VH-VL binders against q9umr5. Designs and how they scored, part 480

Target 1, 268 residues: q9umr5
Amino acid sequence: SYKPVIVVHGLFDSSYSFRHLLEYINETHPGTVVTVLDLFDGRESLRPLWEQVQGFREAVVPIMAKAPQGVHLICYSQGGLVCRALLSVMDDHNVDSFISLSSPQMGQYGDTDYLKWLFPTSMRSNLYRICYSPWGQEFSICNYWHDPHHDDLYLNASSFLALINGERDHPNATVWRKNFLRVGHLVLIGGPDDGVITPWQSSFFGFYDANETVLEMEEQLVYLRDSFGLKTLLARGAIVRCPMAGISHTAWHSNRTLYETCIEPWLS
Key: E = the ipSAE of ESMFold2; O = the ipSAE of OpenDDE; V2 = 0.75 times the mean of E and O plus 0.25 times the DockQ between their complexes.

## First folded at step 23 (VH-VL)

Design yj10 (framework fv_nofazinlimab; at its last look DockQ between E and O 0.88; V2 from the best seeds 0.00; counts 0 for: unsure alone 74.2 < 75)
Fold by ESMFold2, look of step 23:
Structure yj10 (fold): chain C 268 residues (1-268), chain A 123 residues (1-123), chain B 112 residues (1-112)
Amino acid sequence: as target 1 above (268 residues)
Amino acid sequence: QVQLVQSGAEVKKPGSSVKVSCKASGGTFSDYAISWVRQAPGQGLEYLGEIIPMFHTRNYNKKFKGRVTITADKSTSTAYMELSSLRSEDTAVYYCARTKYDILEGFSDFDYWGQGTMVTVSS
Amino acid sequence: DVVMTQSPLSLPVTLGQPASISCRSSQSLVWSHGNTWLYWFQQRPGQSPRRLIYKVSNRDSGVPDRFSGSGSGTDFTLKISRVEAEDVGVYYCMQGTHEPLTFGQGTKLEIK
């Protein structure tokens, strides 16, 4: 009856974090097969995102093959970037709902608890020196670091985000866009009280300009040029925005009201 | 100076549970992960899992998933490990230890250990 | 799980002579350029483990310079240049590169 659900976790995370989400799904959609992918747990979540995408791709292939009518993805935080890359690189994905749960889709630029905890002697203004080096790009945090004051370095050095956003020329851009556009719905979830994703509007494809003014999705060049399909998806009515205030970064997958409002309607 | 102080020894019956505490002092509790390691009598060391209090994340060794619960209380700088459905094979000394995650300096695992808590499971 | 294999498991040594303990991993322990999370711990009788070496070759504060670590990839060695009576105990290698963290079986150092 219900399509299978595949869950992809975030930084330092594991399948344990989703125990409440699993309970909610079981209560409202009994019989749904839910798989929380137990890969790149804990410290391994700092591995390069392309390495993670490769591993998650191998794990989802048999699940999707067993469900020819489609699957849903629920992808939390950093996991939302892994999932968006999956949608681009998989010619054969059958994802109906891609539910992006407070993910830094346009990148990250903030002196957040995560940054200070992993880089205790650095500030956001100086981290470009580390992240936009070959050494820095071997860490997942730096794969989506997006310094609005060093756009030239971002565009040349980013091994992940600039590629999946279609911001840098590469031979797979056309096929990745075509694959991404096969998704049924893109459900964007996030909110102003997250405390980690900076700007929080990154979860809705918003981001800073050079003056640190947040431009919304429709004002971004990647949208205007339709570089990976956002404009096409929006025009087709396939983008759902579900902002919610009052939820901290660690609580998105354990808040029942959020689940009922933003997630449940999309788990056909 | 850094110190990890654990709760006292416990004797438990099979099928029950045990909860061991680990109080950290001499540093900022939220700067570190707290891990648990056990050692059965005459045996080697075995990793159980960790908690990162700053981000409320937990990661368990899959061997113990479902039986181990690790929690933390930031206000008291204390981590807890609870092991349920105890068996005689769970008789061991249980240690807490800390990890610093620092990308520039590198990860620093288990630079300080608690004194250990003996848990004995017998009928 | 990454298997850490120590050799020898029992190491009787004459006081004042060198000792060497080998540790092999079933997978590479290299995380990134220049970073390998391999550790050595000492456990004296009746005590908690104590870290001696971190990142293959770095001695912790208070560890005598007769202890040294070396190796790369999957093969690592702890050496004691001249064994003293206080070195009696069990020595463990541990890898921190892969989840779950895993220890070697231990090497019991004894004075013969």
Scores: ipSAE 0.760, ipTM 0.867, lowest interface PAE 1.1, mean pLDDT 92
Fold by OpenDDE, look of step 23:
Structure yj10 (fold): chain C 268 residues (1-268), chain A 123 residues (1-123), chain B 112 residues (1-112)
Amino acid sequence: as target 1 above (268 residues)
Amino acid sequence: QVQLVQSGAEVKKPGSSVKVSCKASGGTFSDYAISWVRQAPGQGLEYLGEIIPMFHTRNYNKKFKGRVTITADKSTSTAYMELSSLRSEDTAVYYCARTKYDILEGFSDFDYWGQGTMVTVSS
Amino acid sequence: DVVMTQSPLSLPVTLGQPASISCRSSQSLVWSHGNTWLYWFQQRPGQSPRRLIYKVSNRDSGVPDRFSGSGSGTDFTLKISRVEAEDVGVYYCMQGTHEPLTFGQGTKLEIK
């Protein structure tokens, strides 16, 4: 039988967005138990990511317990960060494939439609004033805001991304790394035509340097220091990169070709 | 001035579907979310769900168990609410309402409402 | 779901006298960032609901200063200092802190 699939949605999203993905899985892997978690839907997705991590943890624990052979995670957009944190804090998870579907894994820094929609009077160049305040960190979008021009503020004020990345020292860094390394495969999906994830390479743990030059995963300090296990995962062949062009952010979960190429192979 | 103009009254048979429209004017359609609320005769207000046209994201009240579908057409600044498998209990006035999301200023729920659309479900 | 409980459900008032409506939520409506998404709506006979108050105590444009909202956490109040004939209708509180959004039962204000 096929391993159960757990799906986690993104910002302002809900289980409805995954109706096509569910159809694809049912068609290609009949009998698969797919659970699209309807937690923190809609405006609730703006809640702090650690709060979301706790909620999702409570939901996945019983699913994992009933699946001793393991489960697959498909986590979309903001959900990908929730899932990575989830796998970091759980010392007993049994995730075979962690599929990060167009997630800002190294953070977000862009004047996107999403940003303009949420912050109508702000630009990315000024958002650090908001996001790196205690008040700002009460919003999920600020929990993974990564301003390359204000690295000091990011490292000191980011209550989520900097911690799960091991960029700021904390007492759980070693344990979280150990837990995350329990994953069988890390499947990273994204593409240049996303239009939301900025830079789009963030989905592959690439990101801006201080000059806004995009560096690859292997050039990142988190990789070089193996702060949360990326270098170790890559070394054992556990990281899969699946870039795809021509897909907008809101279409990653509803594209058949993308599913067949980047998702389906890892649902065995 | 901001206006939400809804489609006309509907009379439907049980088991059928109804689709109500809500056209927004006087503002930028994509900057807002559109929600649907209904009110049975002589009863209170009940939230059905919301769509964010800019993101094509939707959130529904789970009470309706998938019978509600909300869509939006940005080109016409129009939101739609479709309710399937209609029952007599679905007889109500259906309203669309506008919501503004702003992290700094806060949420502004239902600052403007449509005029309502009466949907009657009867054999 | 968060249950919003209004009291009273029927409110007969003499013209010129004050009125008060209570709204209690089954859960705190305070968000982690400190905001509280509590609203009051007025629905006159045969009309669509109209927002009167947002975020507990802020009046919408065009709303007379006779209307005031207050409260915190789980207990909220709408007050009308001097009821006028045009105030006849049903008043609803609504919370927007938790999904799904939920309304109180409504309070029917009538003139004695």
Scores: ipSAE 0.917, ipTM 0.951, lowest interface PAE 0.6, mean pLDDT 96
ESMFold2 (binder alone), look of step 23: mean pLDDT 87; pTM 0.906

Design yj11 (framework fv_nofazinlimab; at its last look DockQ between E and O 0.89; V2 from the best seeds 0.00; counts 0 for: unsure alone 73.5 < 75)
Fold by OpenDDE, look of step 23:
Structure yj11 (fold): chain C 268 residues (1-268), chain A 123 residues (1-123), chain B 112 residues (1-112)
Amino acid sequence: as target 1 above (268 residues)
Amino acid sequence: QVQLVQSGAEVKKPGSSVKVSCKASGGTFSDYAISWVRQAPGQGLEYLGEIIPMFHTRNYNKKFKGRVTITADKSTSTAYMELSSLRSEDTAVYYCARTKYDILEGFSDFDYWGQGTMVTVSS
Amino acid sequence: DVVMTQSPLSLPVTLGQPASISCRSSQSLVWSHGNTWLYWFQQRPGQSPRRLIYKVSNRDSGVPDRFSGSGSGTDFTLKISRVEAEDVGVYYCMQGTHEPYTFGQGTKLEIK
C-alpha cells in the first residue's frame, strides 16, 4: 500500500487548487489516501506562520499516528515554509518525503504581482519598514520576507524564517535541527519561470547576497554552518533538487509532466 | 464609477446547473477579489465564495460541498459563479461583490455590488 | 461558523427619531494585528445591498453622517441619528474576520 499524502496549500490558496494533483495521484497510485488540509484558506493564510504551524500540527498529528509506516508531505509555496517549520518543531514526525513545491525556502524579496497586490503602495526596496516591525510580523508574507540590504533588521525582527533557519540563535535551534533531520528525503522543486518566488532559486535555498547576486545553497551560511541540517541532509543523499522551466507559479500543482518528473517518484 | 454588471435572470430545473456572470468596470479588475452572495426570497444574505482573479485562487463556503465553482476571465474583467445540482432551495438572487486587499489599509470587503441575478429553480 | 445575531429584527421608527441596531458575534472579530472586519450594509426595497460602514466605524463615501458604527470584539452597533424616509430597508451586519463570512439576520427598518 502507498503511504498517505498530506498536502499543504499556499498564500490565498485552498484545497481546490490541488484537484489536478489529486487526480494524478489517484491515477498513478490508486488507493493512496490524500488529505488536502483546508486550514487557513484564503485570507486566513495571511495569519502569522507560527499560528499556522500550530494549526497544521494539530491536523497532521492524528494522520501521522494512523500511519506508522510514514507519510509524505506535499507543501506548495508558502506552505513549504509551514511544513519545514512543522518538521522542525515535531520531535516525533514520521515524514518520509517532504516535497517542497515552489516554496520560498530561503525567503522572498521581489516586486512580484503578489507583492503589488498586497502592498499596492510599496516596493520591495522599502517593505522592510513594514515587514520588520512588530505589526508587519503579524502577516505571513512578512514572516519570510528576506531583505538582503537590511540583514540586521532581518536577523533581529524576523520572527519566523530567521528562526527556522537558525540564523538567529535561539534555545530550540539544536532540537529543531534534530527534528528536521528525521525527514527521509527533502525534495526541492522550483524553476526560473515561476514569476513569483524571487529569486526563484529560493526554492532551492539559494538567495541574494548584499549585491543581489544569487548564491547557491552550498554558499549560504545556513548550509555552511549546518544550522538546521541542510549540509547533513545533502551529505547523506537526502536532498533532491528538481528544477523545471516553463512553469508559472500557479501551475506547479497542476502540471502532469512536473508531477511525473518531480513528485511521483517520491510517493511510495 | 465602478460597476459590477451581472447576467440576466435564469429559470432552471432541479438537478441542472446555472452559471451567472459578473462584469466589472471602472477599475482594475486584477486588483480586486470577487465574491458571491445569495439571498433567497424574503431571507438574509449568504456567502458562497471568493476568487482572486490575479492568482486564480478560490475560497468556497464549504456548506455547498463542491457545488459552487467560481471562475474569472481577466481579459474580459468578468467573474463567473456556477452552481450545480440545483435544488428548489437554491432559488435566490445571486450577487457579486468586490473586495480589495491591502495589508496597510486593511481588507475592504464588498464595497461594490452587482445588481443581482434572480435564479429560479422549479419543476 | 461565526453566528451574527442582530437585534431587533423589526425596527419601526418615527421620522426624525433615532434608531439603533445591535449586532453580536459568537466569536471575537478582532484580527491578529488588531483590525476588526465588521461591516454594515443597507438594502433598500428592490435594490442590491449597499455598504454603509466598514471596519466597525468607517463610513463609505456618500453615506450620510447620520449613520455611525461602533463597537469592539463581539458587540457592535449601527446608529441613525435622525431617520429619514429613504432609510427604509433592511440592514445587515457582516463579519469578514473568519471564514466563511457570515451575515446577521437583518433588521427591517420601517416608518411608523
Scores: ipSAE 0.867, ipTM 0.933, lowest interface PAE 0.6, mean pLDDT 96
Fold by ESMFold2, look of step 23:
Structure yj11 (fold): chain C 268 residues (1-268), chain A 123 residues (1-123), chain B 112 residues (1-112)
Amino acid sequence: as target 1 above (268 residues)
Amino acid sequence: QVQLVQSGAEVKKPGSSVKVSCKASGGTFSDYAISWVRQAPGQGLEYLGEIIPMFHTRNYNKKFKGRVTITADKSTSTAYMELSSLRSEDTAVYYCARTKYDILEGFSDFDYWGQGTMVTVSS
Amino acid sequence: DVVMTQSPLSLPVTLGQPASISCRSSQSLVWSHGNTWLYWFQQRPGQSPRRLIYKVSNRDSGVPDRFSGSGSGTDFTLKISRVEAEDVGVYYCMQGTHEPYTFGQGTKLEIK
């Protein structure tokens, strides 16, 4: 029998978006119990990410309890940040594969369709004025806004990303790292043609330096300091990188080749 | 000048489906979400769901148990709502309305409405 | 679902007199600091709904100054300072803070 799969959706999303993914899983792994968590749908996906983490935590506890052999997570876009925070805050998670499907794991700094749609009078160079305020941090998109030109503001104001990355001191850092390291595999999926995640390498824990040069995961301070366990996971062979070109942001969960190459092997 | 123009009235049998269109003009179609709301005769308003045409993301009122499908065609600036497995209780006027998701100005729900489409379900 | 309860459901008013409609929600409608997605709509006989008030107290363009909205948390009020003949219709409150969006039952305003 296959381990249950829990799916966590992205911004403005709902369970409908994963219908093709569910079909692929049913065809290749028949009998797998798949739960797409139906929380913070639509506009509620803009609620603070810590509020979402709390709600999703409550929903996954009974699922994990019914599957003592473990579960898998497939977490899309913004949902991948929710899932990474779950892995940090849950002392009792039993996640084998954490599959991060084009998620902005090191943050977002892009003039994308979402930015222009939600902030029509703003651009990436000035959004820090809004996002790095207590008011702005009440919205999920600002919880992972990562302006490489205002690092002091990011480090002081981020209520979510700087904490789960271990970039700002907090009393839970040691226990969060311990919990995160209990994951069996971290499967990172993304690609250059995504069009939304900016830089797209954020899905692989890469990000801009102050000159907007992309530094890869192994060049990041959070990796080098092993702040939340990335270096340890890589050293134990637990990180899988699965880049794929030619896939737009809304197509990651509906591409059969992507599923067979990057997802299917990890659904034991 | 924003305008939402819906397709004409329909009479349907129980168990069939209906598809109502909503064509937007004036302004940029992809800047808004399109929502669907119905009103049974002599009754109040009930939300069915929405689509964000720019991202093709959809959110449905779970009360309808998958009977509602909302789509959009950006090239014609038209949203569609399909209700399947029709019942007599689905007899209602169906409206489309739009929403703006401006974080700074605030969410602006249903600032413009279509004229409504009467759907009658009878044997 | 958030239940929106209007009172009264029928409101006969003498022309030129004030009118007041109450709307209560089963949960707080506060989204964030100063943001509450509470709306009022007017539906005149035979017409589509028209938005009057957004974000609790903001009048839409072309809405007369005699309409005002107020309230916070779970309790909200629409007031008409001097009812005119054109105000006849059904008034609905709606919340957009929680999915799914929900409406009150409606208040039918009539001139007595």
Scores: ipSAE 0.745, ipTM 0.867, lowest interface PAE 1.2, mean pLDDT 92
ESMFold2 (binder alone), look of step 23: mean pLDDT 86; pTM 0.889

Design yj12 (framework fv_nofazinlimab; at its last look DockQ between E and O 0.87; V2 from the best seeds 0.85)
Fold by ESMFold2, look of step 23:
Structure yj12 (fold): chain C 268 residues (1-268), chain A 123 residues (1-123), chain B 112 residues (1-112)
Amino acid sequence: as target 1 above (268 residues)
Amino acid sequence: QVQLVQSGAEVKKPGSSVKVSCKASGGTFSDYAISWVRQAPGQGLEYLGEIIPMFKTRNYNKKFKGRVTITADKSTSTAYMELSSLRSEDTAVYYCARTKYDILEGFSDFDYWGQGTMVTVSS
Amino acid sequence: DVVMTQSPLSLPVTLGQPASISCRSSQSLVWSHGNTWLNWFQQRPGQSPRRLIYKVSNRDSGVPDRFSGSGSGTDFTLKISRVEAEDVGVYYCMQGTHEPYTFGQGTKLEIK
């Protein structure tokens, strides 16, 4: 029998978006218990990410308790940040595969349709004034806004991303790293045609330097310092990178080739 | 001038389905969420769900999740609501309404409403 | 679901006199500092609803200044300082802080 699968959705999303993914899992892994968490749907996905983490934690605890052999997580977009925080804050998680489906793991810095839809009069160069304020941090999209040109403001103001990345000192850093390292596999999925995650390499822990040159995961300070366990995981062979071109942000969970190539092998 | 124009009245039998359209004009269709709300005769308002056409995301009131389907066609600036397995208590006027999610100015819920579509379910 | 309870359900008012409608939620409607998604709608006989007030106290464009909204947390009020004949209809509060969005049961305002 297959380990249970827990699915965590992204911004403005709900469980409906995963209907095709559920179909694929049923076809290839019949009998797998799949739970798409129906929390923080739609508008509520804009609530602070720590609030979402707490709510999702409460929902996953009974599922994990009933599956002592372990579970898998499939976490889409913003949901991948929620899931990574879960892996850090849960002393007793039993996640085998953490599948990060086009998630902004190192943050977001782009003038995308999302940005214009929520902030029609702002630009990426000015959004730091909004997001790096106490008011802005009350919205999830600002919790992972990462302006490479205002690193000091990011480090001081980020209530979420700078903490889970270990970019700012906090008393739980050692415990969170230990917890995160209990994951069996970290499966990173994304691609250059996503159109929303900016830079798209954020899905693979890459990000801009001050010149907006993309540095890959192994060039990031959080990797080099192993601040939350990336270097350790890579050395164990526990990080799987599965890039795929030609997929837009809203299509990752409804592409059969992507599923068969990047997801299916990790649902044992 | 912003307008939401809905399709005409429907009379349906129990167990069938109905699909109501909502065509937006006078604004940019993809800038808004489109919500559906119903009002049974002589009663109050009940939210069914919403669609965000820009992102093709949908969120349904769980009371109707198994029976309601909301879709959108950006090319015609039209949203649709389909309610299946109709019962007599589904007799109501069905409205579409829109929301703007401008974070700086604040969420502007249901700032414009369609004229309503009467759906009558009778045996 | 958040239950929105309006009081009174029927409100006969003498023309020119004030009117007050209460709306109470079963949960706090505070989203964030300064953000509470509480709205008021007016539905005149035979018409679609029209939004009057958004974010507790902000009047929509074209809404007379005799309408005002107030409140916080779970308790909210719509006031009409001097009722006019055109104010006849049903008034609904609505919360957008929690999914699913919910409405009060309505308050029917009538001229005595």
Scores: ipSAE 0.773, ipTM 0.875, lowest interface PAE 1.0, mean pLDDT 92
Fold by OpenDDE, look of step 23:
Structure yj12 (fold): chain C 268 residues (1-268), chain A 123 residues (1-123), chain B 112 residues (1-112)
Amino acid sequence: as target 1 above (268 residues)
Amino acid sequence: QVQLVQSGAEVKKPGSSVKVSCKASGGTFSDYAISWVRQAPGQGLEYLGEIIPMFKTRNYNKKFKGRVTITADKSTSTAYMELSSLRSEDTAVYYCARTKYDILEGFSDFDYWGQGTMVTVSS
Amino acid sequence: DVVMTQSPLSLPVTLGQPASISCRSSQSLVWSHGNTWLNWFQQRPGQSPRRLIYKVSNRDSGVPDRFSGSGSGTDFTLKISRVEAEDVGVYYCMQGTHEPYTFGQGTKLEIK
């Protein structure tokens, strides 16, 4: 039988967005138990990511317990960060494939329509004043805001991304790394035409340097220091990169070709 | 001036579907969310769901168990609410309402409402 | 779901006298950042609901200053300092902190 699939949604999202993905999985892997978690839907997805991690943990634990052979995670957009943190804090997870579907794994820093929608009076250049405040960190979008021009503020004020990345020292860094390394495969999906994830390479752990030059995963300090296990995962062939052009952010979960090419191979 | 103009009254048979429209004007359609609320005769208000056209996301009140479908057409600044498998208890005035999201200023829930659309379900 | 309980459900008031409506939520409506998504709506006979108050105490444009909202956590109040004839209708509180959004039962304000 096929391993169960757990799906985690993104910002302002819900299980409805994954109706096509559910259809694809049912068609290609009949009998697969797919659970699309309806937690923190809609505006509640703005709650702090650690709060979301706790909620999702409570939901996945019983699912994992009933699946001793393992489960697959498909985590979309903001959900990808939730899932990475989830795998970091769980010392007994049994995740075979962690599929990060167009997630800002290395953070977000862009003047996108999404940003303008949420912060109609702010630009990315000024958002650090908000996001790196204690008040700002009570919003999920600020939990993975990564301003390359204010690295000191990011490292000191980011209560989520900097911690799960091991960019700021904390007592759980070693354990979280150990836990995350329990994953069988890390499947990273994204593309240049996303339009939301900025830079789009963030989905592959690439990101801006201080000059806003995009560096690849292997050039990142988190990789070089193996702070949360990326270097180790790559070395054992556990990281899969699946870039795809021509897909907008809201279409990653509803594209058949993308599913067949980047998702389906890892649901066995 | 912001206005939400809804489609006209509907009379439907049990088991059928109804689709109500809500056309927004006086603002930027994509900057807001559209919610649907209904009110049975002589009763209170009940939230059905919300769509955010900018994000193409939809959130439904799970009470309706998939009978509600909300869509939006940005080109016409129009939101739609379709309710399927109609029953007599679905007889109500259906309202669309606008919500503005702003992290700094907060959420401005339902600042403008449509005029309502009466949907009657009867044999 | 969060249950919103209004009291009273019927509110007969003499013109010129003050009125007060209570709304209690079954759960706290406060987010971690401190915001509280509690709104008050007025529905006059034969009309659509109209928002009066948002975020507990913010009055909408065009709403007379005789309307005021207050409260915190789970207890909220709408007050009308001097009731006028045009205030006749049903008033609803609504929470937007928890999905799905929920309304109170409504308070019917009538003139004695």
Scores: ipSAE 0.909, ipTM 0.947, lowest interface PAE 0.6, mean pLDDT 96
ESMFold2 (binder alone), look of step 23: mean pLDDT 89; pTM 0.921

